# Designs tried in a protein design chat: VH-VL binders against Protein LST7 (LST7). Part 32

Target 1, 242 residues: Protein LST7 (LST7), of Saccharomyces cerevisiae (p53237)
Amino acid sequence: MSSTVISLAHFCDKHGPRIISVTQSAEKGTLGEELLVPDYPTESYCESCLLQFPEESTRSMRCFIEDVPFITTQYSSIRYQLLNSIIKRAFSEETMIYDNMPFIFFDDLRGLNLVIGFKLYDENARGNERRYCFILTVDSRSHDDSMKMLSEHWNFIIGGFDKMIAYIKNIHKSEFLGKNKTVENNLETLNNNAFIGSYLRANKSKFGRNLVSLTDDKFLFVRIHKWNSFLLHTVMNENKLP
Below, E stands for the ipSAE of ESMFold2; O stands for the ipSAE of OpenDDE; V2 stands for 0.75 times the mean of E and O plus 0.25 times the DockQ between their complexes.

## First folded at step 12 (VH-VL; framework fv_anetumab)

Design g3 (from b1 with heavy chain P100W; at its last look DockQ between E and O 0.68; V2 from the best seeds 0.00; counts 0 for: pae O 2.8 > 2)
Fold by OpenDDE, look of step 12:
Structure g3 (fold): chain C 242 residues (1-242), chain A 119 residues (1-119), chain B 111 residues (1-111)
Amino acid sequence: as target 1 above (242 residues)
Amino acid sequence: QVELVQSGAEVKKPGESLKISCKGSGYSFTDYWIGWVRQAPGKGLEWMGIIYPGDSDTRYSPSFQGQVTISADKSISTAYLQWSSLKASDTAMYYCARQWYEFGWFDPWGQGTLVTVSS
Amino acid sequence: DIALTQPASVSGSPGQSITISCTGTSSDVGTYNYVSWYQQHPGKAPKLMIYEVSKRPSGVSNRFSGSKSGNTASLTISGLQAEDEADYYCSSYTDSDTLVVFGGGTKLTVL
């Protein structure tokens, strides 16, 4: 059966396109244990790539909605290679994702993918920006069915992502302004389409920062998990794809 | 100016060990990957592997995995490529280059180190 | 071994435009915009000419341009000059354990 997955990804200064988190659903009535303990990937992670939950020992989060388990992890043990390819593809289309415009692509292997990108200012990042995207993946070989699903739930899905992104941007802005009252002008630079020029600048030593640090919200990934779970549940319940 | 300067040419015999170096300057050495590329005489470029000097994260091409060791000393902004036992087939020009991210491009390149392995 | 396919050689007269192709697969050039082109003169190190399919580094002549269609990336050199005579290599990210792959190289001769 086709499944829907929501991923948060970023373009890491060190690694390039990387997954930060994957929210997946398991079968109703199960615990989804197969999703909780994924195999270790061969790729390395850095601070910028880090999925951080409030409990330091926690590397995954699980919740249940109407007896369906939803699980968020750093990566998917089941779809690791697929999702990596999707993320890499997503960030190849830089003009689309950086403008916060929905980008959709489909292939027989990767299914249907909806990508929405956003940027956060960070002076410790290359080019003074952190780049992220949310990805909705419909793991179906049927283009028509997956597109139908997206169309039917378009406003809900896009609205959901927009709300999430807005929240992240707002709390980040608050955190940033709280520390740097004079830098309101720098946030506007993120709206500029000329990303590459700044990215290629030789900057001072940069270091990785995760989203929790950027937003000063230790529960950020919990919120994302809950929201993603809600989105997935709603979409899956209303439209079961073969 | 950003530059990579490699160690001088080497002439070795089969079975000998070798360690060549690549020193970066003009940029934050720890914030970019260093890649190694082999070019056999009259042949094309071959990706060997990369290292992130900031944390010594290293990736190898399958063809070179176990055949060479890539390392770095960030205190002196230097990356290394080494062999425990050279073969005649290791005769080649070896380039280091700055790589912007794990999947990125190479710029700039070192001047290359010629390694000749012969009996 | 994963390799990108380039023509062995291309030639052109001064002032002409030439194109060098780099053909990969859906696991590299076809899917990802992580294609780079390098120029290498005899006895010299490679030089980056194009990155991310079509972007030009500072200091590189605007005569050099890059594009991609399907599984094929292309380097176009307009207004061909004698100094353009060199070997050109394409590269791309791959989905395999080989993160970066190079093409076989193309020798450009200016007639």
Scores: ipSAE 0.123, ipTM 0.718, lowest interface PAE 2.9, mean pLDDT 85
Fold by ESMFold2, look of step 12:
Structure g3 (fold): chain C 242 residues (1-242), chain A 119 residues (1-119), chain B 111 residues (1-111)
Amino acid sequence: as target 1 above (242 residues)
Amino acid sequence: QVELVQSGAEVKKPGESLKISCKGSGYSFTDYWIGWVRQAPGKGLEWMGIIYPGDSDTRYSPSFQGQVTISADKSISTAYLQWSSLKASDTAMYYCARQWYEFGWFDPWGQGTLVTVSS
Amino acid sequence: DIALTQPASVSGSPGQSITISCTGTSSDVGTYNYVSWYQQHPGKAPKLMIYEVSKRPSGVSNRFSGSKSGNTASLTISGLQAEDEADYYCSSYTDSDTLVVFGGGTKLTVL
C-alpha cells in the first residue's frame, strides 16, 4: 500500500467538505482486494457527494498498471479519518481561492498535501457555484522525504491536475451551453472566477447535483480513476526503492 | 428579510413536558440547518444539536442526547425543541439559529425563548 | 473537556484597540479555519461578527477584524466605542461528535 493518494473533494452546501473519491495503490503483484469497498451503505450521502459509476451497484473501481493495482472508492477504510481531516483543513485555507494555483500545507498528523481548487457554475448551488479540489496526499513519516518527492514531481502532478480540471470545465460548459444559450457569454467568467452570489440573501431552490449530472458524462468517474491511477503510477515508478 | 421567530417565554414545574418552536421566513427553510443553543442564566452558550428540515437529518451534542427531542415540520417552516420531563436545571434561554452547513456559523439567531422551571 | 478558552473580561477606553483571545487545540483552532465570533448585548440574541477566522458579514463595521496564530484565534476591535460593550463568544468546528463548540465568553467593558 502506497503512502501517496489522490483525492477529489467538494464543499457540500449541507455537509461542508466531503470526499467524493480516493485513488490508492496496493503492492505490486497483489490484487489489492483490501482496498476494495464493494458494498457500503449510501443513505448518508447526498447526490452531490456521491461517487457514481455507470453501473449503479458499483462502489469501487480497480485497474492494473504493470502489475500494480489501483483502486478508486468513495472513502478509504484505512485512511478515512485522516482524509476527512485533510479536506476540512484544505477548504479552510486562505490560499484556497480557486484560481487553479496550487498550494501546499503540512502538519505532523496530516502529512504533506498539494491542493488545486476549482469551481463550476450551478444555479442550484448556494452562491451559484460548486467548489471542488484535487489533493495529492503524501502520508509519510518524514517531512523531508515527502517534500523531496513532491518537488521531484511537482510539474508533472500540477500538469496532470490542470488537464483533468480543464476537461471537467470544458464538458460542463458543453452541458450548460446546450441548455442555456443566453448565459454562454458569462459562463467562462463564472467558472474561472471566485464568483459568489450573496450568501446572506435567500437563494433560489437548491439541491445537490452529482458531477455526472453537471457534465452529462456517465463515465466521468471512470475517466478520473484512470487518470489518477496513471498519475500515481508515474510518481511511484520513479520513486521505487531497491 | 431572513427571520427566525421563537415561541414565547414559558414558566413550568419540574416533571412537566414542554415543546417550544422556531419559525423561519424569508429564505428556503429546507436548505439550511436549524441549530439549538442553550444559555443558562449568567452563563455562556452551549450547542445542543441541529436538524436539516429538508430530510429531517438530526444530530445531538453528546451532552444533550436523550435529554431533548429536536424535530421540524417543513410544511410550516418550523423547528421544535421538546422535553418530556423538565428539571429545574433546564431553566435557561434557548435560541434557535440558522446554521450554514453541518458545522457552519450561526446567522441569523431567533430572539430566544426563556424557560423557567420552578415550583 | 472540549472547550475554547477566553479571558473572563477585557476593558479599554474609547478610541483604543482591544483584542479578545480564543484558545483551542490542534483538534480545532490549531488545524482548521472555522472560527466565528459573536457579540451579545444584555438581553439580546447573539450577532455574528466574524466567520471563518477573518471574514466579515455585510453590515459589520470594519473596526472588527479576526485573525489566528497557532491554537489561538483573536478578535480585534479598533476605535473602541461605547456600544461595543457586550459579551463576546468564539465558536469553532472540532474533531469530535459535538462538531461545534463555543468559548466561555468575554465581557468587554468600555471605560
Scores: ipSAE 0.789, ipTM 0.896, lowest interface PAE 0.8, mean pLDDT 86
ESMFold2 (binder alone), look of step 12: mean pLDDT 93; pTM 0.947

Design g4 (from b1 with light chain D97Y; at its last look DockQ between E and O 0.68; V2 from the best seeds 0.75)
Fold by OpenDDE, look of step 13:
Structure g4 (fold): chain C 242 residues (1-242), chain A 119 residues (1-119), chain B 111 residues (1-111)
Amino acid sequence: as target 1 above (242 residues)
Amino acid sequence: QVELVQSGAEVKKPGESLKISCKGSGYSFTDYWIGWVRQAPGKGLEWMGIIYPGDSDTRYSPSFQGQVTISADKSISTAYLQWSSLKASDTAMYYCARQPYEFGWFDPWGQGTLVTVSS
Amino acid sequence: DIALTQPASVSGSPGQSITISCTGTSSDVGTYNYVSWYQQHPGKAPKLMIYEVSKRPSGVSNRFSGSKSGNTASLTISGLQAEDEADYYCSSYTDSYTLVVFGGGTKLTVL
């Protein structure tokens, strides 16, 4: 069974590559209850890894588009191992993934994956940066079908991710400048950091921060959920991959 | 300078308990993992497990799960490896090493603690 | 025990270049760029020489370089010196039950 999902991942200072959120679709006409995660183990997460919805008790988000349920959770209970493997591979690739340049990889186990990375300045992070990526995963063994889908919807998908990333960067910048007007130049230096490993050797104590904290947008993950749902719905309606 | 200093050599008998230590300095002890690696005499390196001193999150190799206990005291920047009952087969050099993330590289390494278990 | 495969020994003359291979699977070396190399002199602790396949820590000689092709990672030592005589271990992240796996080690002899 091939399914398309969108994940948000980051490189955690503690854990390395980790999933923050996964948006999935369920069968039309259902509630998608099997994808809801009322509770999940938090032992493998830290503050930086945290998916935070406005309602603190909420661990998942659901919406319906044309009677199709879309659910966002911290992880996919059904495909947890697969997605973890994908995330680890995504962050093991060259640093170019952080330049909003799409990166694609495919294999028989992990399907087709489109990765778009971005960085946010944070003085409380190693190397003074937080690293993230959006990943569109087509879990199919059919390379041709997956590539066809991606090709047909390329501009739409890339445009969607670009908008999300731009929004995150903008609100982060606003939050940062509001607090530190003198450090505007540091935001531009993020693009010049070529090596992931070098900043991990910092000796100063650093602390975890999630995206809500970094952007001061308590609805950020709700927005991401809606965007992802819309993207998935559009892509899936035109390409009925089994 | 980042340094890990391990406790001294141990000579024990089978059945005895043992706890060896690894003290970190020159960096934020709570923000990096500490891993333990075994090296039997004339043999290669074996990953045993890791601990994150900041919250005591611990991961074990399946081969060492239940065989040893890894712990840490962040107040004194020290990690521990302990046995409840030693075996002759536990004779080895034990190294602690710093890891930047859960499955990252090891740097630096402690000087090692030689544990000899003989009747 | 699951280990990465290394040659037991390699040798070279001073000034030569030698390569040590580390062969894994698609579950470790083949998929991820999380390969490290360590040098260990007799009676000493291991020292990190290469991390993330090809990155060199500060203080490590530029004679040491790393690469990967397929399921095989390689450590190359150029301009071989007597001091390079040591055991070398590779390591990698793995999808297996363990997070990190080591190779069996390679003894390098400088002739």
Scores: ipSAE 0.794, ipTM 0.890, lowest interface PAE 0.7, mean pLDDT 88
Fold by ESMFold2, look of step 12:
Structure g4 (fold): chain C 242 residues (1-242), chain A 119 residues (1-119), chain B 111 residues (1-111)
Amino acid sequence: as target 1 above (242 residues)
Amino acid sequence: QVELVQSGAEVKKPGESLKISCKGSGYSFTDYWIGWVRQAPGKGLEWMGIIYPGDSDTRYSPSFQGQVTISADKSISTAYLQWSSLKASDTAMYYCARQPYEFGWFDPWGQGTLVTVSS
Amino acid sequence: DIALTQPASVSGSPGQSITISCTGTSSDVGTYNYVSWYQQHPGKAPKLMIYEVSKRPSGVSNRFSGSKSGNTASLTISGLQAEDEADYYCSSYTDSYTLVVFGGGTKLTVL
């Protein structure tokens, strides 16, 4: 099991920081089945917090890259408490301002963490926006070794997160404009009311909303799983090349 | 104006039941947590537990689990703190307060309900 | 028993600046920036003064500021005034299943 994982998290209006998904690897040549069946958490159900795959009732995804299994679940059976602590710290950092600029933090308990935050507009969210981050975690107490790995892969990891965030933002924009075409057309006919039209939709009821719904892409978490698996495999594999 | 208004002071004897209330106004009552905080005479603040009125998700501090019941009636924007059998040690000021998420800050606070339990 | 440590009392003269400390551990103040400060006058409900270490809600004077270093958060009151005389409590998120913990309180006396 690798010391490096990638998480997607958000700041839930009800719960505060919550993990949506975590991607982990298992040992090369195994099926990684120990990672497919996480413990049931005791937390309340929340639509915005849910990891949602296209197959109904599916709660995990697995792929293999060069015989290494990569598994994405909502909860890590081994790292659940660690990752929950990490996201509660990450969303509390002063540099978490959702500007697509990465930041890092390290301590002996939580390891080295590379974080990129982003926002999506959602009139059903408090403040009309939902806040997310991707986190690469090196679960190691060796600050120097973790920082060396991070510095050697900095551009690759940041570029990888930036590409996935850009994809999510672009397809969300397309879903938003398609779903809200009537409001946009009304604003175009009422030249001085473009902002007011957007404001009127901001008065909708507040409730949790899944990333699949926000992007209208039922395969979104499959794409995230595959991309995160690729990033992890590359980072792990390059440190072990002869 | 966001406001929490609590029921009036209570004087009770040990063994009696009691239900005190906290009515929210000026905001979407079902979209925020209501927490309960105890302050015994001359003592500090103690977090007792929290409820999310939108779905009745209720959580208790370990010190108060099984000692009180927290509930809400969202149709009248009111949260409740309830004892089935009061003890003299329940004598305290009880505050409700709004929290933005399950461990968020407390704002606003109700004015408090003084509960006195003595024979 | 998880508690945040505050001095029992502090005092200052009008116009001075004073600082109230709130010391926790790496399970709360040392790791997270979810510290809040509350002012409580005698017989009154607490009032939020600072949240998320250093943020002021609307309506709170800029004489009140918050910071932290290591395991210790601080509330600083500049230009001390008579009405600042009150009890002050810190609170923080904690890993200990209680979710929120308060400090024991500090009585501020304005001389």
Scores: ipSAE 0.775, ipTM 0.891, lowest interface PAE 0.8, mean pLDDT 86
ESMFold2 (binder alone), look of step 12: mean pLDDT 93; pTM 0.950
OpenDDE, look of step 12: ipSAE 0.704; ipTM 0.858
ESMFold2, look of step 13: ipSAE 0.744; ipTM 0.881
ESMFold2 (binder alone), look of step 13: mean pLDDT 93; pTM 0.950

Design g5 (from b1 with light chain S96E; at its last look DockQ between E and O 0.64; V2 from the best seeds 0.56)
Fold by OpenDDE, look of step 12:
Structure g5 (fold): chain C 242 residues (1-242), chain A 119 residues (1-119), chain B 111 residues (1-111)
Amino acid sequence: as target 1 above (242 residues)
Amino acid sequence: QVELVQSGAEVKKPGESLKISCKGSGYSFTDYWIGWVRQAPGKGLEWMGIIYPGDSDTRYSPSFQGQVTISADKSISTAYLQWSSLKASDTAMYYCARQPYEFGWFDPWGQGTLVTVSS
Amino acid sequence: DIALTQPASVSGSPGQSITISCTGTSSDVGTYNYVSWYQQHPGKAPKLMIYEVSKRPSGVSNRFSGSKSGNTASLTISGLQAEDEADYYCSSYTDEDTLVVFGGGTKLTVL
């Protein structure tokens, strides 16, 4: 049975490609308990990698849409290595994904993946930028079915991600300008071609910073969870892949 | 200028302990990984492991797990590679190198430390 | 153990173009653009020449270029010079064991 998941990933200054969050659906009529407590090896994280909900003790979030449970966690129920590989592959195509162009790739092991990347200015990061991407993963070995689903819901999916990204960028911009009114131009001058050089040349002390901090929105991941849940529910209800 | 300077050559006997060092300069030492690479005489490069000095997070190659200890002292911008008990097979050139992120590339490299273990 | 395969040796005349191949699997070179190339002269430390398959660090000659096709990455050296004589190593990340791996190295001789 094919499963669709949405992940938020970032290129961590310390760790490289890393998962921040994964939103998944469980079977209708269940509580999805198996998704709340992922059984994956403990992986190193830093402040930049953290999924933060308003309640500090909460590491996952669950909601129900028409009796279907949707859960967001740090890890996925999909094989850890596969998901990690997907993220790494996504960021291997960095030039493409950060041009605000959707990137699609498929293989027999990883299924169909749609990646949309975005950057946020941060002077405390290498190259003065934080890099992120949303990933839609259809865990199916059927390329045709997956592509059909994607095609049928293309505008909805892409529009959804674009809206989400725009929201994040806007609130980040507001937060940034509120603190640094004189550097408005820096938000628009992210040079996609020069960031690697900046990483290698950086000599200032940098530190990790998560999206909640960057946006000053303590509910950001709740919003992302809700949005992802909505997207998944809509896509899954209209197209049930074998 | 970013530079890694390693400690001098070592001549040891089997069974002895050894700790060699790699000092970074010209960059924020705590913000980059330091990797260790072994090169036996006339042989290729072997990845041993890495450490993030900022929090001392370490990763080892399975081949070297338990065989060596990688550590760092961020107060003096120095990373270490150490053996509790050397073997003749540990005879090699050991390089440290800066790594921008976990499992990325290495740049720059230290000049290397030659370790000779013989009876 | 997952290993990257390189030819043991390649040779060329001054002014020529040579290519060194690095072949991995779909779990390393084939999947990721995290291939790097290093030059090592005798008795010297390795030097980064190419990273992320095709990117060149500052200070590295534009005669050095990198590419990838399938599970094979390639380092091309154009306008071969005597100073290019060295050992060259490719490197990549691998998923299977979460490792950085090096190729066996290629000795380049300038004739």
Scores: ipSAE 0.409, ipTM 0.779, lowest interface PAE 1.3, mean pLDDT 84
Fold by ESMFold2, look of step 12:
Structure g5 (fold): chain C 242 residues (1-242), chain A 119 residues (1-119), chain B 111 residues (1-111)
Amino acid sequence: as target 1 above (242 residues)
Amino acid sequence: QVELVQSGAEVKKPGESLKISCKGSGYSFTDYWIGWVRQAPGKGLEWMGIIYPGDSDTRYSPSFQGQVTISADKSISTAYLQWSSLKASDTAMYYCARQPYEFGWFDPWGQGTLVTVSS
Amino acid sequence: DIALTQPASVSGSPGQSITISCTGTSSDVGTYNYVSWYQQHPGKAPKLMIYEVSKRPSGVSNRFSGSKSGNTASLTISGLQAEDEADYYCSSYTDEDTLVVFGGGTKLTVL
């Protein structure tokens, strides 16, 4: 039974903090079917909040690493309320300034959480910015054990999140520049700047946009699923690091 | 110049229906929540619920679920609070206010609509 | 306890500083930084003074400041003026079945 999960969340213009995806493992040797959500309607979610796989009816993704199943869904079948509380706290922390600087928090209810926030420029978003974070959650009541695990894997976890964030920022830049040639230098600054929301050219129509749309990469969430599964597997199995 | 303008004061008898309004201007009405807040005479503020006019997504405080109906007509930038059968205990000042998310702060507020229910 | 607790009244003389407290639980003020403060003059609608614990909207005097420690948020008014006499309410996001709760309100009297 895994006590560690990785979440991707954003600050929605309508809802505030919302989980986009949760990656977790099931018991080795099983298919993890209890974690899949094969028939849950997504029609009521706003576009920016949806977990979107290449096939429109697909709501979850599964892979196996050394017979351990890893599942990514939008709704954690086990911990939905807890994860919602975690992201509402995470986005409200004073240290959430979306500069790729990691921070942690711990309490008895929410466990130990490692958070890295980032921003993407989007003229269709309120303030021309969309705010995201990746969160590693260790749901252990032993504060000392959780802190020791985190400190032993600190550089690996942060490096892993930084690589995925860099990938997302790079392909977002490519998508944006493919539509707006005259903003190249400004986009690089905007994506890394906490003031990204103050850079305005004109007031545009406001609506939600999925990360797939922002990156023009229909496989984006498949890549996130596989990367997060790799990160979790490595943390669970120390001797497998290259 | 963001403004919320509410309908005028109402004097009603128990059992009567009532629908009061809140008209927004100076901003994109469909992009923000409108919340309703009750203030009984001599008492504090009570959150009643909210609506997102863009898609009519509506949430109620448990204390008010089933007691009132919150609705909106986005074509005229107007939100509504409605009772099917008023009670004397519904006598209060009712405010609408804009919220940025399904929670968060209230800014601006309407001027209020006084509802008096007496036999 | 779902409600936020405020003192019923506070008073001060012109030029002094006063602080109004707003005490919640780990389900709201203790965990989240989604606290706001409102000023309400008699017969008028509330006005937003502070949001997200300590942020001041444009047009609100820098005499108003907000902070929190543990389960308690605080509104501080420095250089008290006669115009500050009003009711003050705190509000917070909560984990409970409600999205928003208010404090009971504090009547500020300027002596």
Scores: ipSAE 0.666, ipTM 0.842, lowest interface PAE 1.6, mean pLDDT 85
ESMFold2 (binder alone), look of step 12: mean pLDDT 93; pTM 0.949

